VH-VL binders against RecQ-mediated genome instability protein 1 (rmi1). Designs and how they scored, part 1

Every score and structure here is a prediction.

Target 1, 235 residues: RecQ-mediated genome instability protein 1 (rmi1), of Schizosaccharomyces pombe (q10160)
Amino acid sequence: MNQTTTLSTELTELGVRVQNRWLQSLLDYLAKKHSTGANTTPQLVMQYLVASDIRESTTSEGAAPYIVSEQHNVRIENTMLLQIVRVREIGISIVNQLEYLNDLEELKKLKGQKVIRLVHDESGDEEQNDDDGLTEAQDAVQKGSELKKMCRLILEDSNGQRFWGLERKPIKGIQLSTKLGTKLLVKNVLVRRGVLMLDPNNTTILGGSIEEWDKDYFPKRLIEELKGELSKTKA
Below, numbering starts at 1 at the first letter of every chain, in headers, positions and changes, except where a header shows other numbers; antibody chains are not in Kabat numbers.
ipSAE, averaged over its two directions, is called F for ESMFold2-Fast, E for ESMFold2 and O for OpenDDE. V2 adds 0.75 times the mean of E and O to 0.25 times the DockQ between the complexes of E and O.
Where letters were taken out, [cut] stands.
The coordinates of atoms that the task and the answers printed are left out; those that the model quotes come from them. Centres of patches stay.

## First folded at step 1 (VH-VL)

Design a11
Fold by ESMFold2-Fast, scan of step 1:
Structure a11 (fold): chain C 235 residues (1-235), chain A 122 residues (1-122), chain B 112 residues (1-112)
Amino acid sequence: as target 1 above (235 residues)
Amino acid sequence: QVQLVQSGAEVKKPGASVKVSCKASGYTFTGYYMHWVRQAPGQGLEWMGYINPNSGGTKYHQNFKDRVTMTRDTSISTAYMELSRLRSDDTAVYYCARGLKYSSSFHLFDYWGQGTTVTVSS
Amino acid sequence: DIVMSQSPSSLSASVGDRVTITCKSSQSVLYSSNNQNYLAWYQQKPGKSPKLLIYWASTRESGVPDRFSGSGSGTDFTLTISSLQPEDFATYYCQQYYSTYTFGQGTKLEIK
């Protein structure tokens, strides 16, 4: 019992306020897994927390204080705990992003098969141009890294409120391949037209993911989502 | 100690509804999901759905969506599964099972109820 | 749904025998980010509820004897009982929890 109070206090100092029911269920699980009564630290709890859904694991004290989408030119001074629902690159066209992602998928397939047959025939079988496939995939990966401009995020707080976040300055670890459900601590952030203006000074990446959101997402489900978005925007 | 105690056997006519209960004890009821799994005579296990006792949120398998309803009463730590428009092929043992869910540590069905036999016959 | 196929459907064995049961999934249940296989094995004795034996393909549940072991990755999995005991005669089910929940059809282990 005193263990849950001590852990809750220490986690609060790290910017995280956990639900008592969630913490107790985690402690029950850990006791079952470790029959010897292993010591549970705040760091171990954080390991499970960043892999959780904050709507289930944390209290509303870490949530956005306003309906963010309805605010303009408002500063949220308090620290919010948020999870990433989606990442989009808005500085690069969807067509170019799809080219990059399809090339990543091809590279992934080629990594499973490392046998490269060099075909010198210029008009050889299409099935036998593995060498050209690797070169194009590698170029796409390199071009994608160089072409990163600006990410826009869909963020979610502990109350399930969803709102936009915009990378106003590059934040290391925010990119199309960032895992869904990654946790962020955001403090002293400006809201402009319903969008959180994110930068390295006001955003700390805690990491983690939500398995149900992230499994099989990058790059194949992202490709399908972008194809759908592209088809809707055709003039 | 964790226990899941289910309601007694039911005999129903085709077209009727049955409501099975599962009373939980020995843990924080709202901290774990409650799943429902059935088993027809001589057949394997078939997952029907779950309820999150904290939120009341549910997820049903496509085969049962049109006629299953899962609810809970947190004041008595009891989950319910109601299956309507019963057919003879709904004759089965119905189990409740506790599910632990953390995004990176998804462990299912660590504790099971004793089962409730539902017989559908004319 | 991910379809789970077990073989054999039934197996006759004697106490002390080494027994192997196989399970195949219609698609991979390996999550590359954590390198874990979302596969469990359950034991069910006649008239009783299923009991969790193994999860994450190879991790034994607390209290499960070490004669039970799980192996495999992706789509192909095995449950092995190294030296069969009288209390092990039961039906065994594999289960994926990668995308919702589906069970294999079961393997009935019978005394020879």
Scores: ipSAE 0.249, ipTM 0.663, lowest interface PAE 4.7, mean pLDDT 84

Design r7
Fold by ESMFold2-Fast, scan of step 4:
Structure r7 (fold): chain C 235 residues (1-235), chain A 123 residues (1-123), chain B 112 residues (1-112)
Amino acid sequence: as target 1 above (235 residues)
Amino acid sequence: QVQLVQSGAEVKKPGASVKVSCKASGYTFTDYYMNWMRQAPGQGLEWMGWINTNTGDPTYADKFQGRVTFTLDTSISTAYMELSRLRSDDTAVYYCARVEGYSSSWYDAFDIWGQGTLVTVSS
Amino acid sequence: DVVMTQSPLSLPVTLGQPASISCRSSQSLLHSSGYNYLHWYLQKPGQSPQLLIYLGSNRASGVPDRFSGSGSGTDFTLKISRVEAEDVGVYYCMQALQTPYTFGQGTKLEIK
């Protein structure tokens, strides 16, 4: 009984087809880190997988078929594993989005100032920081959830093919603050002029991210990207 | 932008406890394990343990097991180290440092460190 | 536990000259992945340690080319091709093959 075969089978049932070489490397690493002979579950492997680049960790069997702009009203019935390259809110003007994101960044800076003030008051009293800091964080989170009408995604498959995805209906967890590299399972999806029509019934969010892509992205680099896009429309 | 910011210096009497905080910013807190180290004045570095920031499960070095507790507040991206029954030889600078948990790189290197918290135990 | 031994413990060096620090482990740090789980850190006076070299020979982001790491298994070396004033501090090797993670005693690099 080969542990990699058992885990591969169980992961396939979850919609993920891992590369055997990647899985073996992970098992060798986990034996070193957590102890020799540790019981490695499919759930633990999934946590590492959603942090990986699926171009390296998964096989082409979960990839999208060749998608072209000429494809019209075609269904892809198979389950695809995809990672998010970019998220854009197309139901709200870039100007309004920038105002919201700049306010969010300013709130983040103000939170830093409050922490400094509280530390100056008394060393070692952690309870004093919790109430004011958490309230401001909650406000920022609420504003994030409020800024959502319709997202358009750039998605990537295990072969590195990129294509558009559009929210046909709101999908919980898809918003501007969604981490880059987040993994999606997409099944029975309608393709209209090369764009995947996403909704809660055909899209499952697995989570995760790719650290290299997401590092310092939200909201700072997103603001810079949106300013660039706005400038081009005025030229 | 990636930073770990620790709480300020503490002066404690023998037998007391101390709780040091380490606040993360600029990255996804739960993607990295948080490690704790200490350094007595003029001495080398000593690893105390780590905590899995996703699950909250701590691992303690044998020397500190029973006296140290690692905890988290994920809502504010903060890790805590509490050391109890303080002795004069616990006087040290205490550091937090991150190591990847679920990242694609499995290097187990401390790439980002906090600035350190001096804990003095005297008299 | 894996014991890490550094030599020398004190390293006076003239500006512009090369410097070399040795690190030995009580067990092989070579993992089945092909990686040597040995890292080098620099602690400048009054500062936190900073990562210099990871997995034996890879320079960390922002680390100048004058720093290099070599070795495999139980014997490792950190070299500085031309020492600069900013290189003053204590250098530590660390093994990350298994917990508990352990450090060498440290090598204090001083300008003569």
Scores: ipSAE 0.441, ipTM 0.723, lowest interface PAE 2.2, mean pLDDT 85

## First folded at step 4 (VH-VL; from a11 with heavy chain K101W)

Design t1
Fold by ESMFold2, look of step 7:
Structure t1 (fold): chain C 235 residues (1-235), chain A 122 residues (1-122), chain B 112 residues (1-112)
Amino acid sequence: as target 1 above (235 residues)
Amino acid sequence: QVQLVQSGAEVKKPGASVKVSCKASGYTFTGYYMHWVRQAPGQGLEWMGYINPNSGGTKYHQNFKDRVTMTRDTSISTAYMELSRLRSDDTAVYYCARGLWYSSSFHLFDYWGQGTTVTVSS
Amino acid sequence: DIVMSQSPSSLSASVGDRVTITCKSSQSVLYSSNNQNYLAWYQQKPGKSPKLLIYWASTRESGVPDRFSGSGSGTDFTLTISSLQPEDFATYYCQQYYSTYTFGQGTKLEIK
């Protein structure tokens, strides 16, 4: 077997079905970059693949087997490779999400200034649960944690079909800051009313992004998108 | 081994169209985007657009969107750029350039054609 | 479009000199997710097509002599030729590929 066939077989064992032309172009690039002609491993290929657009890098054998939006109460037992188009937090109000994102932007501004001045909080008190109740946004910023309850995703397969995914249980690594184009392996997923029911047992995060989608997105363009969504629902 | 060979020089009158070809060899034609870049006499380089040779999908720079058409024939590994409604300031050398592979977009021009001189004059 | 500004527009130097050419972008071309600067340098000799020298701001293309080096990050970039050779007379272009593709106006290097 030649190198592309061997690597393709090994990658399929990892749940990823690469396009031969994409793999060959990667191997050509790597050969040019390495004067010694070092052997390429499936692990190295995976690093480049998760940074790719799977519509170009993978075959339809890893795609959804049918039009997902038309299905109800079916289970897709085989492994699909998907990429995240959008993430939305649906368990927390848009107003609180905007507060959180704006607070992160203000914190970034303070850390970005030369010679960070120590500004003591002259009030000297911390908010307590028993008096006013911290908002979820305020708590997340103070703890340095992600604002997270339950996400809805727009997912895309190698054929460019887009469909909804809903977290039934929180999946670590899926939050507002998740990079657009992040790759997921999804197996044995229930489809209900055209929506994939995701949980940590059926979803593996491979990582990655799609540069064109993700560059300069979080948090500024997300803020703009959420404001637009809020104005439509208020009208 | 990688070669991009372009069609010969063209002389055109204002209002005509020109179609420049770029034949690729030494690599998998459908595995890399093909870009078109022009250079007016004594001027710098101007990106015009690209084609994905696998899908035929294109992206054009706003300045050319209404006048340029990029196509390809995968059976002969050849890309084409057609520029319509020519005017005298379209006089330039037109290059095809291979996009260096990477993830979802090929971002670098690692191999260039020899250039095709297009002269637009009455 | 991201505007690329090169300086100087032209310069003259002798064989053996160290030469620097600067390039400034109107916005950052650093993608923090992969920590890469989406900037390239090209050499173009009279009557010939451009030749890629440097990509990712500082990575030398295969077959490019060691005397060529790139540096910088974000918005400010430099191409350096450490010991100028007679074959280095050419016009040099920087190019961003962060958002579409924009070239600097070029720097003509005259050797004497």
Scores: ipSAE 0.292, ipTM 0.693, lowest interface PAE 4.9, mean pLDDT 85
Fold by OpenDDE, look of step 5:
Structure t1 (fold): chain C 235 residues (1-235), chain A 122 residues (1-122), chain B 112 residues (1-112)
Amino acid sequence: as target 1 above (235 residues)
Amino acid sequence: QVQLVQSGAEVKKPGASVKVSCKASGYTFTGYYMHWVRQAPGQGLEWMGYINPNSGGTKYHQNFKDRVTMTRDTSISTAYMELSRLRSDDTAVYYCARGLWYSSSFHLFDYWGQGTTVTVSS
Amino acid sequence: DIVMSQSPSSLSASVGDRVTITCKSSQSVLYSSNNQNYLAWYQQKPGKSPKLLIYWASTRESGVPDRFSGSGSGTDFTLTISSLQPEDFATYYCQQYYSTYTFGQGTKLEIK
């Protein structure tokens, strides 16, 4: 059996249907970079897959079988591979979200400044690494998770169809800080008024991101988008 | 072995168009982006744009968006770059370059064509 | 567009010398999520196409000799040739691939 065929079969068992051309290209790349191209595992392929655009890396077999936005009270039985285009928190006011995000941005700036200072002060004085700043940032991230109520997602399938997903129940890992391009497996999901009803039983996070989407998005661009939304609601 | 072979040198008049080809071999053509970069005589490198050979999707630098067209023929693993309304300052060596990376939306140029000299003169 | 600035524009050196070329970006090319610098170095010999030397600021491309090394982060980067060889006389370019693609103006390394 051709290595490509074996890998494709194994990936299919994981709910991922890869394009042969994409897989072959990846194998070509790995053969170039690693003398051990013969030892490519499905797990290794998955690492690249979750970082890919599924429109390029996967087949239509994992896409929505119909126009989702036109469906009502329909259950999609097929397992779909989806990627997150946008995340919105709809259970918390925009103002409160902005406050939280601004605080996070300030914390990041402070951390960046500390790292720069640490690199320049290679002079020998053992100043006590105030680990307190890292703990505060971690606490802030934890606090952010506590602020989560309900997210609305823009999802995209391998065909490029975009549709809404709504958390019916909180899904661990879906939050404002979720990376754009994160991959999801959605199985046996109910569609209501063109919206996927997402819950922990029908949604599995595979992870990853699309760098083009996610780069410099959180929190800076998100803040800008939320401000824009706030201004429209006041008009 | 990965190879990118470009078409031969071109001499054009101002206002004309030029179409440069880049034939790829030694890898899956549709699995990698193809970029175009030019270099004026004695100058640096300037990125012009890329094409996704699989979808045909393109992205052009804003300086060329109105004059450049990138296409491909997947049956012969060949990418094309056409530049229209040529000017004297378009005199340059034009390179195709394979865009590498499956884990990134931004690519490294790991293989280059030999270059095509385009001379624009009255 | 991110502007890349190299220094020096040209330098003369002898075989065996240690050579350092610097590159500055107008904005950071460090992606915080993966902690990677989207910076590459290319070598170009006269009448030839550029050749990839280093990517992610410090990773050598396959087949590149160990005497080539890249360092730096954020906005400041350095290419170092530890012991210059005759075949190393060329023009070197830094490139960012963080946002679109831009190159430095080049550094011409000539024999003294």
Scores: ipSAE 0.027, ipTM 0.609, lowest interface PAE 3.8, mean pLDDT 87

## First folded at step 7 (VH-VL; from t1_mos with light chain Q36K T59E)

Design u5
Fold by OpenDDE, look of step 9:
Structure u5 (fold): chain C 235 residues (1-235), chain A 122 residues (1-122), chain B 112 residues (1-112)
Amino acid sequence: as target 1 above (235 residues)
Amino acid sequence: EVQLVQSGAEVKKPGASVKVSCKASGYTFTGYYIHWVRQAPGQGLEWIGWINPNSGGTKYNEKFKGRATLTADTSTSTAYLELSSLRSEDTAVYYCARGLWYSSSFHLFDYWGQGTLVTVSS
Amino acid sequence: DIVMTQSPDSLAVSLGERATINCKSSQSVLYSSNNKNYLAWYQQKPGQPPKLLIYWASERESGVPDRFSGSGSGTDFTLTISSLQAEDVAVYYCQQYYSTYTFGQGTKVEIK
């Protein structure tokens, strides 16, 4: 059995249907990286898959079977592989979100400056790596989770169809800081007025990101987007 | 063996268009991106854009938007760069390169064509 | 656009000696999510296309001799040839592929 076929079968069991060309490309890359392509596991492939654009890496079998925006009170029984294009918190005021995000941005700047200073100060003082900065960042991320109420998502399938997803119940890992391009498995989901009704029972987070979307987005670009939205609401 | 073979040298007048071909072999053509890079004589490298031969999707350097057109023929495993409204500054060796990707939209240029000299002269 | 700046523009090194080329990006090319630097090094000999040497700042392309190594992170990167060989005479380019694709101006390596 060709390694590609075996891997594809195993991935299908995980609910992911990969394009053969993508898988081959990955294997070629891995062969370059590792002298022996022999150690490619489905788990390793999944790590790369969740970092891929599913329009390129996966087949249409995991796509929405309908034009979602045209559906009402329809349950999609199929398991869909989706990626997050945008996240919006709709249960918290934009002002409060901006306050939080601005604080995060300031913290990042401070950390960046400290790293730069540590590289330039060749002076041998063993400044104790105050693990406190990592804890503050973790606390900030944790605070972000506490601020979560309800998210609205723009989702995209392997065919490039975009549609709305709305959290009916909080899903762990879905928040403002969720990386763009995060992969979701959605199964047996109700569509109401063209919107997927997402909850922990029908939505599994696979993780990952699309680098092109995620790079330099959070929090800076998100802040800009939210400011833009706020300005439109005042007009 | 992976090979990218480009068309021969071109001489064009200002305002004209040029179309350079890049024939790929030794791999699945639709499995990789094709990038185009140019190099003016004695100068550095400048990225023009990429095409996904499978989808036909393209991305361009902003500098070349509107003038560069990337196409691909999957039946012949050939990629094309067309550059219009040629100027003297467009005189360069144009390269096609295979874009190696695994999961990202960002590619490594692991194989290159031999280059095509395009000379724009009055 | 991310601007890549190499130093020096030219380097003359004796055979068997170390050659060091620096590359600086105008912004970080480190992606925090995967902790990878989106930086590559290319070698170009006269009349030939560029050849990929190093990717992810420090990973050597297949078939590239061990004397070539890449290092650095964020904005500052270095290509090192530990023992310059006659065949290493070329122009070397750094490239970022973090946001679009941009190259350094090149560094010409010659034998002293």
Scores: ipSAE 0.490, ipTM 0.796, lowest interface PAE 1.2, mean pLDDT 89
Fold by ESMFold2, look of step 9:
Structure u5 (fold): chain C 235 residues (1-235), chain A 122 residues (1-122), chain B 112 residues (1-112)
Amino acid sequence: as target 1 above (235 residues)
Amino acid sequence: EVQLVQSGAEVKKPGASVKVSCKASGYTFTGYYIHWVRQAPGQGLEWIGWINPNSGGTKYNEKFKGRATLTADTSTSTAYLELSSLRSEDTAVYYCARGLWYSSSFHLFDYWGQGTLVTVSS
Amino acid sequence: DIVMTQSPDSLAVSLGERATINCKSSQSVLYSSNNKNYLAWYQQKPGQPPKLLIYWASERESGVPDRFSGSGSGTDFTLTISSLQAEDVAVYYCQQYYSTYTFGQGTKVEIK
């Protein structure tokens, strides 16, 4: 069969439903850059797809099947492809979140030091000590870990419908520093009072971003947004 | 073979409007943005805005917002720039150029039209 | 907007010699998430539209001769023509595409 049909079928098996015009424009680009599109794999297409806005790159077959905000106690069995519009930590006060982000900015000013370096130490070290004289924010910065309890997400599907997702259990890769536009596959998710109930079993992080949203966002613009939210909470 | 062919030169009086066309061929028109860039005589390049021919979405340089209107007709694979309330400083060659609409794996402005001279004089 | 400043405004170079054009942006055009510089170079000959030469600061567009090279990062960029040929007489523009699209004022390259 033709290359577009073959790739679309293979991508559907990975959980994504690409628009033909988007895929064709990518294949045209790749043919120019690599002299042939015949070397194009679904994995290569996915690299470009996760960097895209799914409203332009994917079809409504991967979108929510109805208006999510009007639903309660419904399970969406199908796989949805979603992109993260915003991340908010709701298990930690905004004041402590601002302290954490400001401390990260101070650390970033230090000579030659990377501001964040992820180590796979998250599961063991955080449960060692309680009440050691550090705030939760100070401890996270000191250990080089993400400040994390429970995130609420604003999610968007290929139709541009936005709805909330709530972490019921921590999902690795979802934290304040998660890039805006990060792509998720969400399958067999419970909807309660218009909110997707997310956990590691129903959520797969594909990665990516939407560069227009994410450029220069973390942490400076996030700090500004949180300050604005704090002012409204006090009013 | 990608080609962008623009409409011919125009002479306008101050306060008038002009509409420049850009007909695309040799590629999937709805898969790429069309950008508009102008160049005053003997001067550099200035970006005006882009249109996504698939959605009709646009973005404008703030300098031109309110005066420039970008449209596209997918049935003829043609993009248009309309610039209103013309002033003598709008005298320039106006170019259309092809760019990609998704995040930055592609060159922007890889193919350009031949340019359309718009002269604004009283 | 990000202001792009080129130097020099004009440059006269003997055939076969090296031409060097500098471009400075008013803020960084490096996107840390992908480690790419959103900087392009264009060549424009009289009466012609611009032609894309370099993107991502250092990547040649297809069909561009090896004598054209781009370098730099963040705010400071350079276009180098290692051995100038007669057909390289043109005005050269840098352009950022990090936040909207702005061009440098241009650098005219001529044969001595």
Scores: ipSAE 0.303, ipTM 0.699, lowest interface PAE 5.2, mean pLDDT 85

